# VH-VL binders against Flagella basal body P-ring formation protein FlgA (flgA), part 21

Target 1, 205 residues: Flagella basal body P-ring formation protein FlgA (flgA), of Buchnera aphidicola subsp. Acyrthosiphon pisum (p57418)
Amino acid sequence: TVQKFNFFDLNKQLNIFLKKEYPLNEDSIKIIIHTPLKKNIYCRKPDFSILSNTHNLGLINILLTCSKQHYYLTVEVQSEGEYIVANRKIPRGTRIKESDLKILIGRLDVLPNNTYRKKKDVVNRISLREFFPLQPITSFMTRPFWLVKVNQQVTVIINGNNFKMSSKAKSLSNGAQNQNIRVKTNSGKIINGIINENGEVIVSP
Below, E stands for the ipSAE of ESMFold2; O stands for the ipSAE of OpenDDE; V2 stands for 0.75 times the mean of E and O plus 0.25 times the DockQ between their complexes.

## First folded at step 10 (VH-VL; framework fv_maftivimab)

Design q2 (from p5 with light chain P95F; at its last look DockQ between E and O 0.01; V2 from the best seeds 0.00; counts 0 for: pae O 3.6 > 2, placed apart)
Fold by OpenDDE, look of step 10:
Structure q2 (fold): chain C 205 residues (1-205), chain A 123 residues (1-123), chain B 106 residues (1-106)
Amino acid sequence: as target 1 above (205 residues)
Amino acid sequence: EVQLVESGGGLVQPGGSLRLSCAASGFTFSNYAMNWVRQAPGKGLEWVSTISDSGGDTYYADSVKGRFTISRDNSKNTLYLQMNSLRAEDTAVYYCAKSYDYVWGDYEAFDIWGQGTMVTVSS
Amino acid sequence: DIQMTQSPSSLSASVGDRVTITCRASQSISSYLNWYQQKPGKAPKLLIYKASSLQSGVPSRFSGSGSGTDFTLTISSLQPEDFATYYCQQSYSYFTFGQGTRLEIK
């Protein structure tokens, strides 16, 4: 492996740093530094820190520390990859199917935050608004499919040592499959359980 | 005008010592890495040593490592090369050279050179 | 260490000629290659840096190209003042110069 051994390369060091901070492939990212340095920076051991709280691609602020010197950099991180869009017009309230989705390849840094990258993360979710064809889908545009709704009467199954009991209770919130949920029994007791595929609440002692 | 002026060259016996100086003017000396390059009579160029702008980092060619020491005094705008245990093969014109100021790199090229000072090592 | 090999070691040309000098690195140096001109009794002068960037004040008849291991310095139309010795220099890992190319009048 051939590498630069003795000289500081800001682009190279930023790539190394960003690769550690983000699940990025160096071959798929482009870094543009918007803050030119006024002079050469001589750093054997550069230290980088992200000043932005977003931890997203695009424009970010980075602090470069070299010995006792601090340099503030504005950096644009461009990246290409797969993301999920609507394959057709999808009405609000639709339980999304795999056939409703399409994978596109393009610039990720210009997409809204929390854009889905995999179909499996979107399938069976409910659209909170109308989607247009080829529109990127984000986690804020969908919600889980509720098997249990707030104030709904649910079957509670209590698994004990060599016994199984069933009772009725009222849900205190919406819940999807495999989610933890609180229910209120007829006696007024609040208990926690997990929603199964049938919409039942499983409670383990 | 940007200028580098070497001094301190001369005749020395093998095993002897010599200290070269390079006076800089016309630019902010403390902002740039500085370099020594030598050229034996009738031969090509050979990099000798580099020192960072602050003096915190030094680099040497294998041929001079352990014998030569590069240093600088930014308050005097002067670069130095202390040469110990001199050998016949160290005979050369010694140039001081300024590093080019690239935005994203440290040491890329030498854009300003002095006139050189001759060092002769002979018994 | 990275070794730099120039070709040819010497060449003769006439005013107005197109001249090409080649430099080869023993391993990839990306674009970290510089070209210098040196006249007898004078210090070297920077011509090209970063393989293809023309130094300020250098005539446009000079150009550099290449990446990786193979690099070229070209003088499109040789002028009387261009007869000199030319050196390539890698700046990828420390610094190493080529052996030089002496350009003489035919």
Scores: ipSAE 0.033, ipTM 0.581, lowest interface PAE 3.6, mean pLDDT 88
Fold by ESMFold2, look of step 10:
Structure q2 (fold): chain C 205 residues (1-205), chain A 123 residues (1-123), chain B 106 residues (1-106)
Amino acid sequence: as target 1 above (205 residues)
Amino acid sequence: EVQLVESGGGLVQPGGSLRLSCAASGFTFSNYAMNWVRQAPGKGLEWVSTISDSGGDTYYADSVKGRFTISRDNSKNTLYLQMNSLRAEDTAVYYCAKSYDYVWGDYEAFDIWGQGTMVTVSS
Amino acid sequence: DIQMTQSPSSLSASVGDRVTITCRASQSISSYLNWYQQKPGKAPKLLIYKASSLQSGVPSRFSGSGSGTDFTLTISSLQPEDFATYYCQQSYSYFTFGQGTRLEIK
């Protein structure tokens, strides 16, 4: 038979749906429904969907489907948690150190997109902008530190079952730690490998 | 000669999809971030999306996030924009643009532009 | 989000005039401000990057100045080919264009 949901029950089910759709971390989230709903909505099995293919914080649009009825909801997802800011003025082109960074706690839904959440993800990156004290740092504003530059002579390490060989080669591109690059040997052979923490190129069989 | 050539525009109904392509030549495509910028008829310029040189990082304007997907194929020197759930407000000329980027990446001006491809979203 | 406001929205001038267009950011963007020229039916063309650096192939009558929130594009002696729409663009945090300034012949 038809069972009606009051506004409180729909709020509960929407909260369950949205908390499942957003990352499980130590962050707190709060859901606010901005679209006025009728006090009694007749809905046997509510089906919620987010109308975009990404899960953004802030104002989002939700489609509620009740059998053949469609309701479009504007919902605000507020979140609070840790994020990374500059601890001082950081000139552009700086290789970022941990002491350059500060952790703040605050509203995540009002931050610029792609704001860093952990110091470890920022340390050792190169700043692409001047940062001011307490300014949130985004991935748009940094790049990886290159361990290898194009035409640089690099040590290539090749591991086999019962041997380990090293040789010199010339890199064909810039590369950061853990990145695949191509290198050219003195004989002209091109080998692919992965850059380790020391700027050496590790080749798998 | 340095060139960017867009293709894939056309007439689409609301809710439809299109995939835009941008063919690059005359420069080392894989060294530069690439961008999509649009301009509605009679209106100003609006940034749409950016993709890093390797394709590892993507960025979107809030107006298109979740509906558009930027990608690139560095082996084919081609930039793409997959456009889903199109709306009338997406009607515009779409430009492909190269970031004016040096080794350190301090400058993100758009120094090379294609001629654009028209996307019309109308029922 | 960083808002960019251009002034004026349109401007009429004669060949030989000195023309000044201003652009204001809603927050400091250091020197990450670019200027573009766009003629009808054509793609934009980069004129100035990083507030004051002249792009290769752009005539020296174009110049840019400013830092922080207030920026200016100057054309020292207007030529017939300079009648166009001009856009500023911040590139400090993502990208935002100003609404444009239409420069018309008087």
Scores: ipSAE 0.420, ipTM 0.762, lowest interface PAE 3.3, mean pLDDT 86
ESMFold2 (binder alone), look of step 10: mean pLDDT 92; pTM 0.948

Design q3 (from p5 with light chain S91D; at its last look DockQ between E and O 0.01; V2 from the best seeds 0.00; counts 0 for: pae E 17.3 > 2, placed apart)
Fold by OpenDDE, look of step 10:
Structure q3 (fold): chain C 205 residues (1-205), chain A 123 residues (1-123), chain B 106 residues (1-106)
Amino acid sequence: as target 1 above (205 residues)
Amino acid sequence: EVQLVESGGGLVQPGGSLRLSCAASGFTFSNYAMNWVRQAPGKGLEWVSTISDSGGDTYYADSVKGRFTISRDNSKNTLYLQMNSLRAEDTAVYYCAKSYDYVWGDYEAFDIWGQGTMVTVSS
Amino acid sequence: DIQMTQSPSSLSASVGDRVTITCRASQSISSYLNWYQQKPGKAPKLLIYKASSLQSGVPSRFSGSGSGTDFTLTISSLQPEDFATYYCQQDYSYPTFGQGTRLEIK
C-alpha cells in the first residue's frame, strides 16, 4: 500500500487515470496497490499505462512512468455502485416489469460483464433464461420485446416533405422498438424502416 | 528576478476567516508545486499546505485540515490560502514557498520564499 | 508524521570555527533532507537539498552529509554572516522541520 504520508498520492493519481481511461460514472472506486513502496515516489508528471490486456476492473498491472523512472504496479480496482437484480423468480420468456427488478448497491467489479445498472434498461425486455431472486441481470440474459414479428402485417408510415402516407406491408423479420426492419409491400417491393413505439414502420425517403 | 510576494495577512478574531495571496514572478509558475509554511512568533517552521503544479493535488497538515484550502490560479501566477475557523494557534508569519523541481519529480525542498505575511488571531 | 530532532538547540562559536549541526529523523528518510538558514526577520534560505547537494549560490564552506536517520550540516570556517538559525527539513513524507539550531557569536 501507499504510505499514508506520501506526498505523491498514487491512489489519487490512479483514480484520475482510471476514470479517464474507463468510464466509471458516479461509482465510487477503491484502489488497492499490492506493490509495496519502499520509499516516497516523487513524480511531477505521472504517466500511467495499463500493461494487462484487460479492460475490466479488478486486478491489473500498471506501469507508472516518472520522467525516466519506471514503476511496475499491481493494482486492484474495486468499484461500488447500483446494479439490477431479479426481485423474484422470473421464468424464461417473461416480459420483465419494473416490479420484477430490484436495485442493489455493491461491488461492481465482481459482477458479470454487462450487468444492468438501471431498471429502465431492463423493463419491457424478455428474459432468455430463468432468473433466481437477487440474481444480477446482464444484457446477455435478455432480449428486446418484439413489437413486430416475421410475416406480420405492419403499418408503414412514409414521412416526406409536407406529406405523410400510411400503407400496409409484411415484415420480413422480428423487430423491436427503434430497430431497423425490412418490409415487403403489396407490390412486392422491399423497403427499410424503423419500428416505433406503436409497432409501426417509419420510412424516411 | 524570481520572487514571491505574500499579502492578505492581518488581525482577525478567533473563528474568523482570512485569505492569503502569493504573487509569483520570474519563473514559470505553472510548472511548480507551491507551498505554504508558517512560523509562530519565536518558534520554528511548520509546513501548512502544498498544491501541485496543475492544482490537481492538494495536501494539508493535520493542524489545518478541514479549515484551510490551498488553491492557485496559474493564469494569474497567484497562490492562495483560504483560512477558515481561525484559532489563536494559527498566529504566525505565513510564507509562500516554491518547490524545488528535480528531474524525476517535485521534491519538497523550498528554494524560493516570499517575505511572509503576518496573521494574528486574537480576541 | 516524521519527527526531526536537531542538536544542539543553540551553540556559540567564533569566526573561523568549524561548526557541526546534527539532525535525526524518527525513521529513515533516505536522503530526503534539506537544510535552511534563517536570519532574524527574514525568510528561510535553502542551503542544502537531498542531504548533500549544495544549493546554487551557497558558499562552499557549507556541506551536508548523512542518510537514513542521521544527518549533519557542516560549516568549515564560520563567517560573520553565518550567524543565524538553521533548520533541517525532511521531504520523504509530508514536510516536517527540526526545532532549529541557533548559532550565536561567542
Scores: ipSAE 0.029, ipTM 0.570, lowest interface PAE 4.4, mean pLDDT 88
Fold by ESMFold2, look of step 10:
Structure q3 (fold): chain C 205 residues (1-205), chain A 123 residues (1-123), chain B 106 residues (1-106)
Amino acid sequence: as target 1 above (205 residues)
Amino acid sequence: EVQLVESGGGLVQPGGSLRLSCAASGFTFSNYAMNWVRQAPGKGLEWVSTISDSGGDTYYADSVKGRFTISRDNSKNTLYLQMNSLRAEDTAVYYCAKSYDYVWGDYEAFDIWGQGTMVTVSS
Amino acid sequence: DIQMTQSPSSLSASVGDRVTITCRASQSISSYLNWYQQKPGKAPKLLIYKASSLQSGVPSRFSGSGSGTDFTLTISSLQPEDFATYYCQQDYSYPTFGQGTRLEIK
């Protein structure tokens, strides 16, 4: 069957299609059609497809296929939501605290790629460069905080039913808090334990 | 100075006909869809009809479909409504209204209105 | 047809009051909702489009909010010139208007 696209139908049909491709989970999504089309499009078996990556925000290209006819559309996908910025100047090499971060609400489609969305994902990471006040923080600008480094001498705490002992061992890898890690004792024995908040490796019998 | 001026209202008997006109100035008339909206005395607003920017597509409320014909002449910057088989319930002030902007998405508000012309259908 | 229901149908208020008017759609209309002001004997005037966008020349005391089925027009500090009838209108499909809310001086 042939579908006639008028000024109500084209805008609304394209919006319906794109909102299915960009589900409204938490973020506000707005779709703007930039390409003026001839209003009276007679279209058999209309099919919209996205020519660019379907989950990118900003300007995208859409193909409308009407059996043997093709129409190319430029559409802008805007999104608004929460993102994380520096609350103050943060020197390079800083272990990031919650107070160093601020939540802003704004256009997500104009932010640098991989901008953090939640404070919890940034807290305790190390800045790889200087951050300026209100600068969006991206995953490329941080690294994990290693509480234990490879070859580091660590204290191993062995908690028994009626005893507690500590020993020294060498870590076989980098490790963050609460991570399972392998350490090698002076005798050559390899022990598996969990890194606590103090960089100690806790072993349970 | 953007302006819409309606004319052609008056008193008619049931079953009669009228033609309304809306003269536009101060904007590029041919770039915008145009609308008729009516308001019965003491009542709310009711959309009547829409015509596309070129005049190629027309749409009507169910209450007027088959009786009213919207048209436009872009060379005269004029919108028309031909009303046939008029009924008492068509008595209203008829407003000409401009659609906001079709290029920027799916929202079509009426941003410019005329002052209206009164149509009275009575024996 | 998408039915638009406004509440309240009329309201008395004093200059300086904060006023809210609500509009409910019979189905989800996303953000496709507009607000108009109409004074007696005058044509309607667009206030808000796209649920929350303020039309040029409209005072900042007017604001709109909502999405889906429930929408609100707010006047933060009522002025003498704000006494009028207010209409909501959806443009998700062929346009329909709410029945209107009369805002009267107390």
Scores: ipSAE 0.000, ipTM 0.427, lowest interface PAE 17.3, mean pLDDT 84
ESMFold2 (binder alone), look of step 10: mean pLDDT 92; pTM 0.946

Design q4 (from p5 with light chain S30R; at its last look DockQ between E and O 0.02; V2 from the best seeds 0.00; counts 0 for: pae E 15.0 > 2, placed apart)
Fold by OpenDDE, look of step 10:
Structure q4 (fold): chain C 205 residues (1-205), chain A 123 residues (1-123), chain B 106 residues (1-106)
Amino acid sequence: as target 1 above (205 residues)
Amino acid sequence: EVQLVESGGGLVQPGGSLRLSCAASGFTFSNYAMNWVRQAPGKGLEWVSTISDSGGDTYYADSVKGRFTISRDNSKNTLYLQMNSLRAEDTAVYYCAKSYDYVWGDYEAFDIWGQGTMVTVSS
Amino acid sequence: DIQMTQSPSSLSASVGDRVTITCRASQSIRSYLNWYQQKPGKAPKLLIYKASSLQSGVPSRFSGSGSGTDFTLTISSLQPEDFATYYCQQSYSYPTFGQGTRLEIK
């Protein structure tokens, strides 16, 4: 009687690996192997590595290493989940409101990589293009709301070890919270700082 | 000097595939969205695809959606266009173009263009 | 998609002439309109961005104006090197180009 070897369950092991790499809802992920193994293999300690530098869903290339043997796999990672679309036609330059957005459920792997998943991440941002109804919205399609505008007078705060100094300066560009910005002081000096939540420019000595 | 150089064009049969490349130099490639624009012989300009600076977002014209894939390798300063299921109407000079980004974060125009590479789809 | 219509499709002019090309959008695009120049066998060159901003290195004889749906490119005094095809392009939505205007020598 030929003892049946416990062959390597590629699907099982690959699922385990990909779930670690892609922290997605387990119920929403589907893995399709486009290049299945030609034969059953024995693999006690499978090692998987993604060959592409992409963390994107969809088609990925994976290297399976079993001892000294290498197997190249093309795998499709499908995922379903919520994503954000335009609820209406949104003109370019619009400060986006929650009512401008709609949540849809569908295939995430066919969407642009940086499609928004939560309304809270889109609200108060500015549209960089006209959005059509039901169009998925990505981070590239929006920008932060400007707290500082070009030529605006801003408060500059310099934080030292034992002192805090405030002065006025003119902004040389638009800037949002936590962005670097250049300002021109009254003396004509150009300094760099970071915009805080109050629209002040924080400068570290 | 800022420069874009396309390559990969050629003759291909209908239904075939072709991959175009665009090598960028003279600017910080990873800071700019990149684009493909094509021009059929004797015709006007047609936008084909755009990819964000990081490569995280891609956009396509309806005429090529589902068939073309734009990608980039910022470590190599290279833009790509994978063209599958090619059709006769895809015959054109394909230009690589850099997005013009304003100080306020918008991109409006294409300020740098390559010389273009010719793609001919014919039986 | 937003349709861009240029007028005229072609025109003949002489050196020194004032030339005006118009571009109309199917809907308001605010000021998100760019102009390009293309010579035979060459890639397009950006002339004007944001309706009226002159691209660096472009001669001052080129100017752009307009907002909303109607835009114009003006060459105040045509030079020999200006004979080419000109395209308008909107960037309010996904990019679309006008059909082009061929400027020929009279």
Scores: ipSAE 0.015, ipTM 0.548, lowest interface PAE 7.2, mean pLDDT 88
Fold by ESMFold2, look of step 10:
Parts: sequence; structure tokens; C-alpha cells
Structure q4 (fold): chain C 205 residues (1-205), chain A 123 residues (1-123), chain B 106 residues (1-106)
Amino acid sequence: as target 1 above (205 residues)
Amino acid sequence: EVQLVESGGGLVQPGGSLRLSCAASGFTFSNYAMNWVRQAPGKGLEWVSTISDSGGDTYYADSVKGRFTISRDNSKNTLYLQMNSLRAEDTAVYYCAKSYDYVWGDYEAFDIWGQGTMVTVSS
Amino acid sequence: DIQMTQSPSSLSASVGDRVTITCRASQSIRSYLNWYQQKPGKAPKLLIYKASSLQSGVPSRFSGSGSGTDFTLTISSLQPEDFATYYCQQSYSYPTFGQGTRLEIK
């Protein structure tokens, strides 16, 4: 009888499917099946699919297909892990420092969308509003720190095998360090380059 | 060195039984799901069975369900396959294989293989 | 069952050639595809896992690509020791293998 239960264990197969769809190596997950699977469902080859966006946390709907029969399952995916909050009151327009941030451990499925998970992804960004102590910080609440601003005159550096050339150009957009940006020369030519730490635009493969 | 060594193969009549063993060394056996994979002479590879790291979950190919039983003894670093009601189509080299990942490894790549043991089912 | 179909069934190539072997799944397996090499009289050896990740100790001339249903194993510069049969295997669900591709060095 042990082999029979493994043969028809839909809960086991659903858990295997969900482990493949939610690869949370640093996080712990808990899966709660709200729709009970009846033992009298005969399904030798179950096919599961997620009806919502892949990797959503919280309540999700799963379609189980068994030989022309369709079953709709409601499953709750809870996750716990690290997330980033403000360590103090942070005024709008602040260039965020590591000391401004605190790591908390808690339920990820109840956080605002796009809450940051690592300090390194928040440091050096600009706050777009006031943050309160222990408030989760989302990507919508920050912008990149711009080293180059639209219409700014920038130095363009062209590196060759045996030479380094520089010239002036006007930036066509705002840009952060390591971002590809388009600049217009005095002749009107448009050049692509990457912004270095000093706000210079590097043109090289 | 990481090693898997199968034993227990041989010649058996249809309807007979055979028990395969796989001795593991060089890694923490209890951290990994283990597998049996077979290859009929001149043919390709066929997955037979998987057992979870603790032994609490077992999985079988349709072709062997109800006839084969996978088990493990983590204190002896040994994987087993009890094969009952053997058929001519079960004739193959049987490989013991380790799953790649211990966290999500019920169905994973097989990163370490034994050299196999031959099972021949013939009248 | 998820059926895995390899092509070609066999091929001949010269040392230094770039060779490709394809594998098609009967349904999406996302990136849960693995590649193995098997030499005569030997057990299979894992080359590539998760479609494109190179297993430790495998030469960099081996690479994998693909997602969904279509996957490719590439050997960028064929060596004499690459004579073998190659298998793909999905690990999205109950494991299944392709029928194999025999690579002959001529």
C-alpha cells in the first residue's frame, strides 16, 4: 500500500511542482493548500500550471489537468526572508548611505511590491519621498543617483589599443554610473558610451 | 573520492526477484536524494526510481510501479532496489545515481553515477 | 509523460569541428534540462545542468542553450576524447531521457 500512496499522491506532486517554480534559496517558503485534494481523484499523470504571474507570493490559482478533467486549486505561498527598511527618518532627496538602512527578517508575502532585499541595491540611490523609521523601502521610492544630467556637457573618452582621445559632447539624457548613455558631439554625431565614476563617457568595446 | 558501487545483479527467471545494493562513499549520503536508472543492452537510459534524502518520499516509473521498491539505510550509506515479478523487459544495466542538489533534489540532474550492475531476466 | 526527442541519432565530424545536438521536449520544461556523455562500457557523466550550467570539471568547449521545448548542446572545437553517446534528460517532472546521439570522430 505504501507504493500505491506514492503513486497517487497529488499533494506530493504539487509540492514538487511548486518547489521548481519558487526557487527561493535564501528564503524559506511555506505552501498551504486551501483547496483540499480528495483521495478519490484518479490522476496518473497530473499536469499543473500556475494561472497567475509566475513567482507571485500569497494566494495563487493552479490548474490541475487530469485526462480531460480540470480542477482549480487555491494555494497560498508564504515566504520569510531578509528585506530592507529605513534605519532612521530619511528626508526626500537624500543620497542613501549604508548606515541609513537596516535589514529585517520577516514575511515577504505581505510587503509592498518591489521591496528591496539587499542593502547594496539601495545604497547611493536618491529618496523620492520621506522614509520613516522601519518603513520598507521599495524601488518606486528611489531613483538612481545621476552623475550626468540631460544637456550637460561631458567629456567623452575613446580608448584605443595604443591611444586615449578625449572630446566634449552634450548628454541626451540623465545617466548614472556604469549606465550606457547617448551623447551628441558638436558636429551632431550621436555616440554611445558608458559613464564612469567621474561622469565621463567611455567609448570602447 | 566520491564513489557509488552497485552489486546484486545477475541472471534470474521471469517472475523472480532480485535485490540490488549501492554502497556510497566520499560524501554525506543522507543529504541527497538517490536514484536508480537503467539501460537495456544497446538502448538508451531510463529512470527507474527516486528516494528522498530522508527516505520519506519514493517515486517510481510507471513500468516498475507495484513491482519495485526503493529504500535506503542512511546509517550504512546504502541504497537498495527490491525487484519483484521480474520480466524480460527489465533486462538492463542498473545504475545508482546521486541527485545534484539536496534542497530541491527529488527530481534533479544526476551528478555522480556508479558503474552499474547487470540484471538479465531470461528463461 | 514528457517525451524527449534528440536529433540527429548519429553524426560524424572531424577534430576541430563545431557540432550541435538538439533536444525537443513534448511540452515546456522551462530550463530543467540536463546533458550527459556516455562512453562505451562506462556510466553516463553529467556535462550540463539547468540547460546552460557547466558541471565542474567539464571542458569549456561544451555549452548548452535553450528554454521551453528546444535545447542545444554545442561542442565548439571537437576533440578525439569527445567520441561518445550524448543524452538529454528533463528534470521538470518524472525524469525522462532522449534516445541518445552517437558522435563519431572521423
Scores: ipSAE 0.000, ipTM 0.464, lowest interface PAE 15.0, mean pLDDT 84
ESMFold2 (binder alone), look of step 10: mean pLDDT 92; pTM 0.947

Design q5 (from p5 with heavy chain T50V, light chain S30R P95L; at its last look DockQ between E and O 0.02; V2 from the best seeds 0.00; counts 0 for: pae E 18.0 > 2, placed apart)
Fold by ESMFold2, look of step 10:
Structure q5 (fold): chain C 205 residues (1-205), chain A 123 residues (1-123), chain B 106 residues (1-106)
Amino acid sequence: as target 1 above (205 residues)
Amino acid sequence: EVQLVESGGGLVQPGGSLRLSCAASGFTFSNYAMNWVRQAPGKGLEWVSVISDSGGDTYYADSVKGRFTISRDNSKNTLYLQMNSLRAEDTAVYYCAKSYDYVWGDYEAFDIWGQGTMVTVSS
Amino acid sequence: DIQMTQSPSSLSASVGDRVTITCRASQSIRSYLNWYQQKPGKAPKLLIYKASSLQSGVPSRFSGSGSGTDFTLTISSLQPEDFATYYCQQSYSYLTFGQGTRLEIK
């Protein structure tokens, strides 16, 4: 036997499918089906798939498979939720503090890619350009705050089983807290360590 | 002008049957899910049933399941409620209501309501 | 089965007062909550949909907030025409209404 397929059944099944594929906890989601679909398409076991490798917001293409028949649907996924904007004009090179940021609620599908969603992910980063008030802040507009700079002399702490040693070395790159970094000793040996909160490089055997 | 007009209410004995109608105008009836909502005298609102835009899916509150049948005729822009095996607790004003957004699937809100029709189930 | 509990069941207020009415769901309904106003002998009227979106033609003194299980309807400056019964309604899994909150003139 075959099941008749209509637009309401399509909308219901699409919403269930998309809720599973877009598990946006606190965000709202709105689905708009742009492709007109003739009623009375017969489909015993409808199967939906998203044709992209990512679950992007906005316009997406969905493949509906009914036995040997394929139907292409253009669907618009709109979402609303929290995002981070500048709370004031922020000059280039600013170490961002919490008071520099504001949370807005709005359409996520029209924001620039990689717009920050949480203040904690932006605080203490360095602005790479000037931000205007209420401008969405993206990950490409900031960089980490570097605790260690390339060619900087750093203290290396070497923890042995029965002892702890400290020496000086030159860092081979910029580094942020908790990052693995390579340093070069006065003898020319290259060693790896983890940057602590004080800008020291911790090495273990 | 968008309008929903219920009819078919009246007095009926317990165990009896009654058929309600709701005439729709001023919007594309076939694009929207339609609902019945009731209100017992002096009480709050109770959702009764919903039918999909095409009529392919129906859902019922547990209190009426197996006794009530929702249906629609999109060619006549009319919603129906067949009520069988009526009980005293079915006494209420019955409203028809339009779902707000036909593409959301979960019948998010009721933006248009009829005036209601009274059903009284009494010996 | 999602139960909706409104608080308070009734209240009295004066014109110009700020009024709040709360609604609690028995499980998370995200933002799928609507608010209605009903005057005696009349059908309900939609005020707020999706927890916080104001329906067209509804005065801006009405606002909604909340997500998950706890929701609030606020009337910022009560007017004579606002005395009515207010219902919340979830649309997350089918539809259930709260028991109503009767707002009376003091």
Scores: ipSAE 0.000, ipTM 0.430, lowest interface PAE 18.0, mean pLDDT 83
Fold by OpenDDE, look of step 10:
Structure q5 (fold): chain C 205 residues (1-205), chain A 123 residues (1-123), chain B 106 residues (1-106)
Amino acid sequence: as target 1 above (205 residues)
Amino acid sequence: EVQLVESGGGLVQPGGSLRLSCAASGFTFSNYAMNWVRQAPGKGLEWVSVISDSGGDTYYADSVKGRFTISRDNSKNTLYLQMNSLRAEDTAVYYCAKSYDYVWGDYEAFDIWGQGTMVTVSS
Amino acid sequence: DIQMTQSPSSLSASVGDRVTITCRASQSIRSYLNWYQQKPGKAPKLLIYKASSLQSGVPSRFSGSGSGTDFTLTISSLQPEDFATYYCQQSYSYLTFGQGTRLEIK
């Protein structure tokens, strides 16, 4: 059986539209039109607009405009992809290791918002709560690991155009990698820098 | 005035590459699928490739699949055809053609054509 | 792939003649057939779409008919400007052209 060559299938057009509107995996989106139609809508160039002001997956209301005709559609947008769960029970306050994490593939649209998609984004973070096995992990459930603590003496590296020097200073707050932090020098001067992977404070004059 | 203007044709050696462009004007470029059709000297028409209005779908003739890539920049109203691993049999006038999509979207014809650009593959 | 075969490959006719060109598909293409006219050194021009719909601006002496596998382009009364090569094209599965029919003056 020869398949019809058609660019203007409603589902395809919706797919294209939604791919533009949502940061979705292009290969994992499924669209279900819940609005019963007496017959297929034939439209040369459908124009879609989301009626809700949310960019969430799941059930959404879409206005379809075809020429001068308007159709109100209820559409379910499903997305499948990889997401991160706890591989085992993880106590609160744990510095998360890669072995603590597992990648699952499933429906992303039913997961909590801000669920992690990549292990690299979770590794070395601290759990803010107890995680149960196979529990999806979100950005609100973790915090950065503090490389620098308040009142800690830190190495300050000053990078100049033609020089590099190091000194010691006291941190005025907790800080994680790539965070801006204020430190107090021995002279009492407050300076700002960025914490590197080694817990050093990098300052650019 | 609605028009398509092809460019980028020329002489290239076998195995070489060439990139064709098609500048569109006089219509809403982003609303239409675009095509490449070629015609060898003294021969008939051969459909080469099509790209949907948004660029989300592309199709190729078997003769060019894996070697040619169709793309478009709707912000520039331009259609492209990247041709790699060119062969002697690719020698042809290459036409840019606009799809004429009917109201129901299941019929397509080419209602607007460019003047064509000649591609010659020869050692 | 669907192959399109035109008949005849060439024909000679006189002004005022009724001319018929046939196109056959290797499989049913329903009504997904278009006809083009091409003059030497020029790009093709759309004549008929959807097997029988006349393109805007095309003279009414041109007509198309057929469905499934057999299609026909008819010129009711040949005019001097009608001498050209004609192509059928299917759009049911991908896009393919017939080999063309060259219409020459007798």
Scores: ipSAE 0.013, ipTM 0.529, lowest interface PAE 8.7, mean pLDDT 87
ESMFold2 (binder alone), look of step 10: mean pLDDT 91; pTM 0.933

